# VHH binders against Mitotic checkpoint protein BUB3.3 (BUB3.3): the designs that were tried, part 8

Target 1, 314 residues: Mitotic checkpoint protein BUB3.3 (BUB3.3), of Arabidopsis thaliana (Mouse-ear cress) (f4i241)
Amino acid sequence: MSGDRLEFENPIEDAVSRLRFSPQSNNLLVASWDSYLRLYDVESSSLSLELNSQAALLDCCFENESTSFTSGSDGFIRRYDLNAGTVDTIGRHDDISTSIVYSYEKGEVISTGFDEKIKFWDTRQRESLVFSTDAGGAVGCVTVSGNNLVVCVDASMHIYDLRNLDEAFQSYASQVEVPIRCITSVPYSRGYAVGSVDGRVAVDFPNTSCSSEIKYSFRCHPKSRNGRLDGVCINAIEFSPCGSGTFVTGDNEGYVISWNAKSRRRLNELPRYSNSIASLAFDHTGELLAIASSHTYQDAKEKEEAPQVFIHRL

## First folded at step 1 (VHH)

Design o09 (framework vhh_4orz_3)
Fold by ESMFold2-Fast, scan of step 1:
Structure o09 (fold): chain B 314 residues (1-314), chain A 123 residues (1-123)
Amino acid sequence: as target 1 above (314 residues)
Amino acid sequence: EVQLVESGGGLVQAGGSLRLFCAASGFTFSSYAMAWLRQAPGKRREWVALITSGGSTDYADSVKDRFTISRDNAKNTVSLQMNSLKPEDTAIYFCARGSSWEELYAKSGFDYWGQGTQVTVSS
């Protein structure tokens, strides 16, 4: 295991769903199935906040330093006042809400759920729900980059123009050709990096305005390292925000590997974590990597040791 | 292999209570999320309640505040306390083991579902 383990007032009692750093600070959100949203100040090594939300939390995001959101297993979208230490609900999906992201370009939070809806929320208005549209299938993962919202359905990327939501999404088949588990935007690029359920990474460019953009796909995590026959799933993929061209992947066998996107070479492999890698997050500088070692309910034979969050320093 | 055995069902009048039990064997019970699903006559199976390995719980809207799921890892059991029962709660109730959170809610069902226990609520 690498990095300093975070200590919490109440131990994390069930799976970690998501780690998110603030875009401006070393404040880290930890959303988990034990119903807590935790805010940790990594620089001071101190827990800032623990809020029981009364439902398993499946994803989280920052709007700013004082406001965050979660999606929950009960379908509720929750808003948190991180200074006051309060939570309220702003709306709901008709089924489990699995993903939530904030669009700085629109000033709206965007969520998806098992109801196959994409819902847009503006908390500045009396009724927060602004718009709802069909995702075109069961959503595996979501990312926002500029004016583009990307929703992954099976092996396809459904791309929405946030400037014109009245138009149907554009469908783009990923090079992995198997279900996409995670997605991130490539910094300073019109590309997206995706991780698949069978250990592959692809870098895709759905808008072909530049034919010189290099698309690629490769198997970055092997089918079996620890005697497993069903292969490994890439649960997390994140690019360093500092423009180094470095990205990291985390699999369901506890491996975290860093890669050079230009050369597609492995740069480093951290010592194996005791449980699956559930989430990875870079801080705004790219100098810190937060790592969640937690069961994910993906492997029936996985050991469910207590979830842990580590900070690896570059 | 994996075995789930439900019990505790029966006939009750509207407003009554029942407690369902699921006895699990053939796997490390404490390591798995457990759920209760139900299937009413002429309808598809629907999820009712979930408890994770760490004890976090979640409920379908139709049963929230009336049903309580709990687990006893020492006895390898999960239970569902059902209060303020309505005729609409009439269904066969199934115990399920989750290998993933997605499978617990999938319309296709899950391979480790138990045999079920009938709950009938008369008006």
Scores: ipSAE 0.000, ipTM 0.376, lowest interface PAE 11.2, mean pLDDT 83

Design o10 (framework vhh_4orz_3)
Fold by ESMFold2-Fast, scan of step 1:
Structure o10 (fold): chain B 314 residues (1-314), chain A 120 residues (1-120)
Amino acid sequence: as target 1 above (314 residues)
Amino acid sequence: EVQLVESGGGLVQAGGSLRLFCAASGFTFSSYAMAWLRQAPGKRREWVALIYSGGSTDYADSVKDRFTISRDNAKNTVSLQMNSLKPEDTAIYFCAKRYHPFWGSSYDYWGQGTQVTVSS
């Protein structure tokens, strides 16, 4: 196992859904199915906050150092006051809400769910719900980059311009041609990297007007020990924020691999983790990688080790 | 609002049989794959059986040929027939719907589960 294991006051008792670093500090959010949102100070190696939210938490994001949000299995969108240690609900989807992101350009929280809605929330207003629109299908994953919101439905990316939400989304079929499991924006470009349910990565440029941006896809993770026909699922994909052109992938068999996006070459493979990789996150410097080793219920033979979070130094 | 309510648990002798039920509401039941998971004292929750929306089934090796999962789309129920029960089957059993109706393998669950105790 690579990295320093994080110690929590109460052990994580169910699957980890998402790890998120603050964009300005080494504060790490850990959202899990055991209903807890945890805030960990990686610099001081200490648990800062642990809050029971009364529902499995499926995604989380920071607004700033004092405020974060989660989406839940009960459809509720929750806001956390990280200084006061309190949680309240700001609204709800009509079905499971699987994704939540913060748009710094709009100053709004954006959530999606299996009700096929995209909802926009502004907590500075008395009524937090500002806008709601159709996603065009059940949403699997979401990312925001500048004024673009990307919502993944099956193998397609639905791209919204946050400056004009009355305009219909642009549909872009990913080069992986199988359901997209995870997505991240490519730093310093208008591109997106996606991971598929069968072990493929694609780097796509849906709004490209310039031919200098090259699209590609490749199968990146090794086949399972049982020789599965569909390969392994990529659960997490993240780009290093330091501009090195490096990204990391994590799969359901416990492998974390780093890649050079330009050459498409494997740079490093960490020693196999005991559980599936549920989530990966770089800190704001790109020098730390947080790794969630957690069951995801994707395989009946998945290792029955307790969920753990590790910090790997790069 | 999604709700899953488990029932049918109880105390049974080794070698005996038990049938568990899950009543589902708040979603289009026929479109989702449904599963049974279990958690023994001091252990992690483990997957037991899965039934796809089309009726195909998968089982964990530990319960294969002993347990049978089935669904009734008209009644929004999924059930687990447990035969040849062993003391190691003692656990709280949870009903779960697949996180995505036709893609992925992650599960969502809502209930407190139903306790199954197998004596020897």
Scores: ipSAE 0.012, ipTM 0.244, lowest interface PAE 8.2, mean pLDDT 82

Design o11 (framework vhh_4orz_3)
Fold by ESMFold2-Fast, scan of step 1:
Structure o11 (fold): chain B 314 residues (1-314), chain A 121 residues (1-121)
Amino acid sequence: as target 1 above (314 residues)
Amino acid sequence: EVQLVESGGGLVQAGGSLRLFCAASGFTFSSYAMAWLRQAPGKRREWVALISSGGSTDYADSVKDRFTISRDNAKNTVSLQMNSLKPEDTAIYFCARTYEVRYTSGYFDYWGQGTQVTVSS
């Protein structure tokens, strides 16, 4: 294990789904299956807020320092007033909503669900749902970068131009050729890095107008080192925002590894965490890495221990 | 403490039917998607059927139109009705709660020994 463990008023009682740092501060959101959204101030080392949402939370995002959103196992999209400590529902999917992101360019919340829909929400309107479109399949993960929205369906990336949602998405087959579990945008690049359910990373460039960019894939995490029944899955992938060309991966066996994107070489491997790595998040400076050590139910023999969140200094 | 207890397995001839049950306790059952997985001798565990917290269902191609998954939130039970059974359906069947609905190597929590289904030809 590495890093300082965060202290909560009550232990996290079920799996952590997502860690998200504010883009402007060291405020950290922790969304978990115990139905709580927690806000932690990493600078002051204090829990700011702990809100019961009455459903397991699968993803979360910031709009700004005082407003956040979650997607839930019940399909509901929830908005949180982080100053007032209140939560309201703004709408719902017809099935589990697995991902939620905020588009600063549109000023809208974007969510996906197993109803195979992408829904766009504007909380400034009387009715928050602005637009709904087909994802082309069940969505596993989502990222937004500028005016581009990317949703992962099985082994493919479906790219939407947020400036023209009347156009059909562009489909792009990833080099991993197995379901994509996680995705992140590559800083200072038009590329995306994806992690697969079988331990591979691919860096893909779905924008065909950029012929100079090099696509590649490699086995980032080896086949199970510890006899896992369900194999090794890359649960989290994140690029350092400081422009070092470094990214980190976290797997379901508790390993966090840092990589050089250009050379594809391992830079460092942290001492193994006791539970699967459920989520990773860099702070806005790239100097801190938040690590969720949490059971993910990917292995029948995994202990259901209280999840822990660590802050590792880089 | 989370507990999932499977039952209903047995020996049946090809073309027959079985109904499996899973009794859940120790968590808010209605908030979770539930799945059935199976593991045949010498094979990897594979996903078979899934039901979301909202009641939407999905099935592996090998069992589509033959198996039906259902849930009873008042009784904290999920069941799998298996019709037109084939020898290749022989496996230990596991009940799982899940965070990731459609991933075969995804987030499945299964506790207990499963229930053995044997289909003779």
Scores: ipSAE 0.007, ipTM 0.298, lowest interface PAE 8.5, mean pLDDT 82

Design o12 (framework vhh_4orz_3)
Fold by ESMFold2-Fast, scan of step 1:
Structure o12 (fold): chain B 314 residues (1-314), chain A 121 residues (1-121)
Amino acid sequence: as target 1 above (314 residues)
Amino acid sequence: EVQLVESGGGLVQAGGSLRLFCAASGSIFSSYAMAWLRQAPGKRREWVALITSGGSTDYADSVKDRFTISRDNAKNTVSLQMNSLKPEDTAIYFCAAKVYITYEGSSYDYWGQGTQVTVSS
């Protein structure tokens, strides 16, 4: 295993869903199925906040240093005051809410759930729900980049223009041609990197025919090295924010690998973690990588080990 | 398109047994993990049992040793054998097909409409 293990006041007692660094600091959110949202100050190596939300938390995001949001298994969208240490609900989906992101361009929270809705929330107004639209199917993962919202349905990206939500989404079939598990935007590019359920990565450019942008796909993680019947799934993919063209992937067998996006060359493979990689997050500088080693319920054998979060210096 | 249809629910006395079936239409069944989830009226949906494409199984602690999940790839079916049923097992049971199971709400879910199970004392 690599990196410094984070210490928590109460141990994480169920799967980690998501790690998110603040865009401006080394404050890290840890959302987990044990119903806790934790805020960890990586600079001081201390737990800043631990809030029980009364429901399994499936995703989280920052609005700013003092405000964050989660989506929950009960469908509720929660807002956290990180300075006051309080939580309140701003609205709900009609079923489990699986993803949540913040759009800095719109100043709105965007969530999706098993009800196949995309809901837009503005906490500045009396009633937070601004807009709701159909996702076009079961949502696997979501990312926002500038004025584009991308919702992944099976092997397809459904692209919404946040400036004109009256227009239908554009559908783009990914090169992986199998269900997409995770997605991230390519910094300073109109591209997206996706990880598939069978160990592949694709870098896709849905709205460009520019010859300077090379789309590709490749098997990022090899077939199971540890006898798993279902092979390996890319559970997490993240680009370094520092413009190096480097991205990292994490799989359900505990492997974290870094890649050069232009050359498609493997740069480094970290020593194997004891449990599946559930989430990866770069800090705002790209110097730190947070790694969640957690059961993902993809293999019955993994349930016994407690989740752990590590900070690795790149 | 993949469609899931649940069957086998009904009314049973505490201590009794029921076998639920999920029939999948479509060609991807053998490639997907299959799960059973349940929802009691006014309560959150909870995961019950999982079987991977390779046949590995897992169960929620509340049903462990009482429920058995199995699959038949030739018939595109998943079964849930429920023994020693308790009143707290009363719920609508849903079949879900997933490429993987992560946080109960995986990236790709086909859901059936559910089958009602009622356990009376």
Scores: ipSAE 0.006, ipTM 0.242, lowest interface PAE 10.8, mean pLDDT 81

Design o13 (framework vhh_4orz_3)
Fold by ESMFold2-Fast, scan of step 1:
Structure o13 (fold): chain B 314 residues (1-314), chain A 119 residues (1-119)
Amino acid sequence: as target 1 above (314 residues)
Amino acid sequence: EVQLVESGGGLVQAGGSLRLFCAASGFTFDDYAMAWLRQAPGKRREWVALIYSGDSTDYADSVKDRFTISRDNAKNTVSLQMNSLKPEDTAIYFCAKDWYEGYLSFDYWGQGTQVTVSS
């Protein structure tokens, strides 16, 4: 294992779903199936807040330093006041809500669920739900970049223009040709990097013509090194925000590998973590990488060690 | 200890041919993809050819149809046959072990072999 392990007064008792750094500070959100949203101050190495939400939390995001949101197994979308230490529900999906992101361009929180809906919420309004539309299928992952929302359905990206939600999404078939498990936007680019359920990464540019030199796919993580017959899944993919073209991937066997997209070189492989990699997050500087070593329920009945969160300094 | 030793480089005239060899030791050769990369004077290192553990191959567009990569698992060697050589093929050629079947995971421990193509 690599990195400084985060200390919590109350241990994390079930899977970590998502790690999110603040876009402006080293405050880290930890959302977990034990129903807690935790806010950790990485600079002071201290737990700032621990809020019980009464349901397993599946994703989280920041609006600003004082406000965050989660999506839950009960379908509720929750808003947290990080200064007051309070939580309120703002609405719900008709089934489990699996993903949540904040659009700084639109000033809205956007969620998806097993009900195959994409819902848009504006907490400045009395009734927070402002729009709902069909995702076009079961959603695997979501990202937002500028005025584009990308929702992954199987091996396809469904791209929505946030300025014109009355138009149908544009469908783009990814180069991986198998279900997409994770997605991130490429900084300073119109592109997206996706990780697949079979260990592949693709860099795709759905709305532009691009050279073969920057549009590529490859097997990022090897076929199982540890005898897993169900294969290796890329659970997390994140680009460094510093513009170096560096990205990291994490798999269900506990491997974290860093890559340079421009030079097409593997940079580093960290010593194996004890659990699957559930989530990865860069801080706003790109100098810190948060790593969640946690059961992901991909091997349903296997014994897993207690979840741990590490901070690796680059 | 992983070791890769390149050989076969030299001076050749444009339109000529060379065959490069890489002798590998210190790992289970059959389990890894092997690649050839090159670095021309004043330029970055670039990928040229790849052979996967299952023997399928990929090539950079600049060398496709001119170069062929092959491997001999019994001898732990990978080779690169270079035909129709051009002055722009002048570079030090490196053998690389790919820890994964892909293009971003190359590590190399060889010192390279110089190829010079006169115009």
Scores: ipSAE 0.000, ipTM 0.159, lowest interface PAE 13.2, mean pLDDT 82

Design o14 (framework vhh_4orz_3)
Fold by ESMFold2-Fast, scan of step 1:
Structure o14 (fold): chain B 314 residues (1-314), chain A 119 residues (1-119)
Amino acid sequence: as target 1 above (314 residues)
Amino acid sequence: EVQLVESGGGLVQAGGSLRLFCAASGFTFSTYAMAWLRQAPGKRREWVALISSGGSTDYADSVKDRFTISRDNAKNTVSLQMNSLKPEDTAIYFCAALEYGWFSEYDYWGQGTQVTVSS
């Protein structure tokens, strides 16, 4: 394994769901099924906050340096005051809430859940829920880029214009043609990179006529090196924010591979981690990569070794 | 149907230069990344240079700053300019095309062109 292992006041006792770096600092959020939201200052190598939320946390996001949100197994959407160390609920889905993102363009929190709803929250309002719409199916993953919200349902991307939510979403079939497991926007591009349940990556341009951008797909991770017959699942995909075209992928067998999308080359493969890769996050400079080595409950197996979070310097 | 045809190989003295060409036909050249690989007798093939469909380039450490890969989408050609050649550059040079996958997973291959660098 590569990188410096992070130390926490309370050891992580269940799966890590999501890692998120602040867009402006080396502050890292760690959301986990053990009900803790942790804030870690990577620059000083110190734990800033551990807050028990009383429910498994399935996703997290920053609004700013002082405010973050989580979605939970109990359906609640929680807001955290990171300076005061307090948590409040702002609303709820009718079932488990699986994803949460912040739209800086709209100033709203956007969440999805097993109720197949997309809910929009504005914490500046007394009533935080401002809009709710149908996702069009079971949501696998979500990303937001500018005024576009992309919700992945099976092998399709459902694209919502955040400026006109009264219109039906646009549906785009991904090049991977199998269920999408993870998605990220391509920096300085109208494109999206998706990872599939069978080890493929595609770069898709659903709403562009730009001829200088090339759509492509490829088998990103090899078929199992550890006895699985089908391709491994791409659990995490993340682009470096610096516009170099570098991205990283992580699979359910513990492999992290870096790629250059412009040259379509494999750059590096890190030594295997002992657990599945549950989440990957670049810091705001693109020089640090946070790696969650954690069981993901994708397999019929019992949980693997204890979850760990590592910081790898690129 | 699909063809990659290399040319430009030959005998050159150490310190000299050669320019290799690869003419492609039978596929949509502009959407493919193009690569040069080489194989010396008794050795495995090794990657030398790659140019993406968008024109971004990358090189093996052994040839960096000596070799330059370029492409001409109007002519469906990729070329490799080899400067400051060394005896250890002696190999059969292969042109390869990749639409997707790792750089080791090429869709199409040429038959190769021999480059011999004398002492």
Scores: ipSAE 0.005, ipTM 0.151, lowest interface PAE 10.0, mean pLDDT 84

Design o15 (framework vhh_4orz_3)
Fold by ESMFold2-Fast, scan of step 1:
Parts: structure tokens; sequence; C-alpha cells
Structure o15 (fold): chain B 314 residues (1-314), chain A 120 residues (1-120)
């Protein structure tokens, strides 16, 4: 319940899949299963765009201030002209497309799907599909950091070098040893922070031969209270872009907790939200946190209340 | 109330063996992963061995195949069997509990440490 609730022209009527802030502005993308991609200007408190895409949207990303992409339940990869308010399709997976990220190093959008493919798209070309490769299994989550693409399969990270996609991926087993639900890169580091289906966070350093003194894993969200065996799932994990060492986690019980690696302490637990936390996003300054209070189809939880998006000032 | 107490350290010759013990109290031991870390004089603390609540283990490359971590949930103990000891294994060895709600670096309860000295 912390933060200002966002008001939309059409209320969100199904699960929120992803929140994404622009890397250079307070523009927020909201992708949801009700088929809408919404663009909200947080600082002016104004809704910029609501576009019905005719399919549930499972993930979204920015290329720049005027162009964004989504992955859809119908397998289609869509490109949005945010100034013109139009959407077009650039290609598709053979099954539901679950994740999409943009690589600034390659100038390409990268998607994954239930077809266990990783597809690379370059919209500067007339034929957008540039490359397709196997993910090595069912993909849980994806992140891109510099020249590295990390695709999570169960408890493992499959690491691709974007400079040489002809080489096989490297496999790295995470400390959590249970399925990874979410991943983010650690700013100014070679590390990746992952959240697991049993309430754990781990910071892993693949491709290092150094001692593991900075490698750590901990249970940051308590397991179900009153001794229940079903645990709390970490649905979202994000580091502040400011390099402060602050990160936030969101779980399927509606808790958002912030942590600071520099002070080595838990910072804050926000008052519980009514639904699971489906997504978290920092703005480019690290001063705003967008919070999606929404059921997810990856949780054990049923839909409880209508999805809502909140902006919390840090 | 919550406490970890190490024992079993001492002086040993290179090539020898030593077994460290960690007695845990004040918490449900079987629910937590446990670790051994070490700090040599003038060096940073480093990971040695991990044993997760489910029983799986992980080892630093420098000790792999020489050290074995194990746990006894009935006795609330973690042990570290150290074989083929080398002078570079000389350090203070710490027992630590898997981090929970307030520790950002993985471990939220630490023992006081036990000294291991390996002479050549």
Amino acid sequence: as target 1 above (314 residues)
Amino acid sequence: EVQLVESGGGLVQAGGSLRLFCAASGFTFSSYGMAWLRQAPGKRREWVALIYSGGSTDYADSVKDRFTISRDNAKNTVSLQMNSLKPEDTAIYFCAREGSYYDLFGMDVWGQGTQVTVSS
C-alpha cells in the first residue's frame, strides 16, 4: 500500500506481466494480460498511451523513447511507435513468447519462448529475424548485461557471448539449487542476482576463477508462516541503478523489501500489498520504484483483486 | 540465544588431517544451510565449504577433494574434515549460518573462529 496509485483510461483487467522504466526518463511501460501496453509519464502524472495489442502481453522493453517491444501469448513480437500510437508485428515464435530484452551493444531485440528458442531481431533490416538458437531447456527468465545474455533454465544460467553466437553457451549452476524465478545484473559488477521459487536470493559470479568470498545466498523472504510447506516465491528482483548497492525484492505474498549491500542491512519492508508482487522497476535516477500488485500465472495464487500499479518514492 | 561454537582447531603437520566441529544452538538447525569460511593473516575472508539445508554441498577449488563438510541434524552440528593439509590452509576457520532476514552477504550468525596452523 505504499505509493501513489496510477490511474488508467481503461482499468487493468488481467495480470500485469512487466513494468519497465525508460533508461533516460520517467516514462513507464506497463504490459499486461488484458492485451494493453500502457505508457505513463510518472513525473507529470499523465497517461501517454494505451494500445490494445489483441493478445496477452508477457514482457516488454524499450529500444528508445519512441520505440518499444512486447512478447505475446500468441508468439508474436510486436513493435510500438510510442509517438504515433501504433503497433506492428515484426515476427513470431512457434509458441508463447515469454521474455523480451533489448541489447544496446548489438542494437537488437532478443526474445525467448515456450518453443525453447532464443530469437534475435534487428528492426533496421527489412527481414527482422537475424538469428535463432536453442535455449537448452525451458526458460524461466532472461537478462542482458553488456556483451552477455543470461537465460535461466531451472537452477542454471546459460550464458551467451553476444559477440560470438556461433559458440555454445556456458552453463553455470546457481547457489539456490531450485528453479530461478527472476534475475537482474548487479550494477558495476560481473555478478547476477537471482530470486528463487523458495524465497532465496543469491548473487552468483559465473566465469570467475577467484575465491567465492563475495558469493552469497540467503533467505530474504520468510517461508510461509505457521509452518506451511509451500514457500514464498521471489517474483521480482531489481538493483538501484545509482550504484548505492540498494536492491529490492517482491514476493507472491505481496511483500516488497529493500536491502542495502553497502550498509549490509535490510532497509525497509513496505506495508503488504493486496496481491502478489508481479514486477518491480526503478526509474533511471533510483528515486522512484514502480510496483505492480497483481496476480501472476506463474504463482500458486489465484487472482485476488484487480491489478494496480503504484509509484513509491525512495 | 542463537549461537555457533567452533572446536577442533590446532597445530598439524603438512599432509596431516584435522576435523573441525561447530555446535549450533537457539534455532531450528535443520532449516538452515551452514558454511565454513577462513581468514589467513593479512588476507580477506574466503569461502571454504557450504552445506545447504537439503544436504547438497559446494567447495572452493583450493580445498575440493581434500575437505568434506557434513552435518548431523539430530545433534545440531556441522563438521569439516580436512585431509592432506598444506601450509596455505593456515587460517582462522569460522562456522556460519545461512543468512536470513538481516544479512546481505549470505550469513547472519557467525562463530568466534578456531585457529588451524599447518607447519611444513
Scores: ipSAE 0.000, ipTM 0.198, lowest interface PAE 12.1, mean pLDDT 82

Design o16 (framework vhh_4orz_3)
Fold by ESMFold2-Fast, scan of step 1:
Structure o16 (fold): chain B 314 residues (1-314), chain A 121 residues (1-121)
Amino acid sequence: as target 1 above (314 residues)
Amino acid sequence: EVQLVESGGGLVQAGGSLRLFCAASGRTFSSYAMAWLRQAPGKRREWVALISSGGSTDYADSVKDRFTISRDNAKNTVSLQMNSLKPEDTAIYFCAAYSDFLYERSTYDYWGQGTQVTVSS
């Protein structure tokens, strides 16, 4: 294993769902199925906050340094005051809420759920729910980039223009041709990098022919060495915020690998982690990589060790 | 399968230029990304420059703005134009082909014997 392991007041007792760095600091959110949202100050190596939310947490995001949100197994969307150490609910999906992201362009939090709805929340209003629309199917993952919201349904990207939500989404079939597990936007580009359940990565450019010459897909991670034919799920994919188009992938077998998207070259492979890689996050400088070594419930492994979070210096 | 043969190395004075060539044989050249790597005496091999199948290029920081990689798919060649050469550029230069990002690392192997570049002070 590489990196410094984070110490928490209460050990993480169930799967880590998501790691998120603040866009302005080295504050790290850790959302987990044990119902805790944790805030860790990586610079001072200290746990800042540990809040029991009464439900398994499936995703999290920052609005700013003092406000964050989670989506939960009970369908509730929760808002956290990170300075006061308090949590309240702002609304609910009609079923489990699986993903949550913040749109800085709109000033709204956006969530999805098993109810196949995309809900938009503005906490500046007394009633936070602003808009709700159909996702067009079961949602695997979500990302927001500028005025575009991308919701992944099976092997397709459903693209919404946040400036005109009255229009139907546009559907784009990914090159991976199997269910998409994770997605991230390519910095300074209208492109997206996706990871699949069978170990493939694709860099796709919906709604443009200008970047077609750099569109590609490849098998990123090996098929499981235990002899399974389904391949190794890529649970996390993230671009470095600085540099020459470097991104990292994390898989269900515990491998973290870095790649250069422009040159299509594998750069580094970290020493294997004991658990699956559940989540990856770069800090705002790109100098730190947070790594969640945790079961994901993609595969029910009987040999999983307790969840751990590591900080790797690049 | 792709076979690679490097050429164009030699002795040059600091500030001079050299152009290296990699000739590829085999039926899949146009689908490969191509790279140049180098190994100086007593050091590990390091990557220098890469050109994708679509023509996108990338360079190591030590050679940016001095080296230019190009390819000619009709002739199955990749070239490295080296300008403003420095003594620290002295190394054996290798050509490598990349078919994809396979985990087995087979796609990141060089196939040639290399060509020696020596830069006098």
Scores: ipSAE 0.000, ipTM 0.117, lowest interface PAE 15.8, mean pLDDT 80

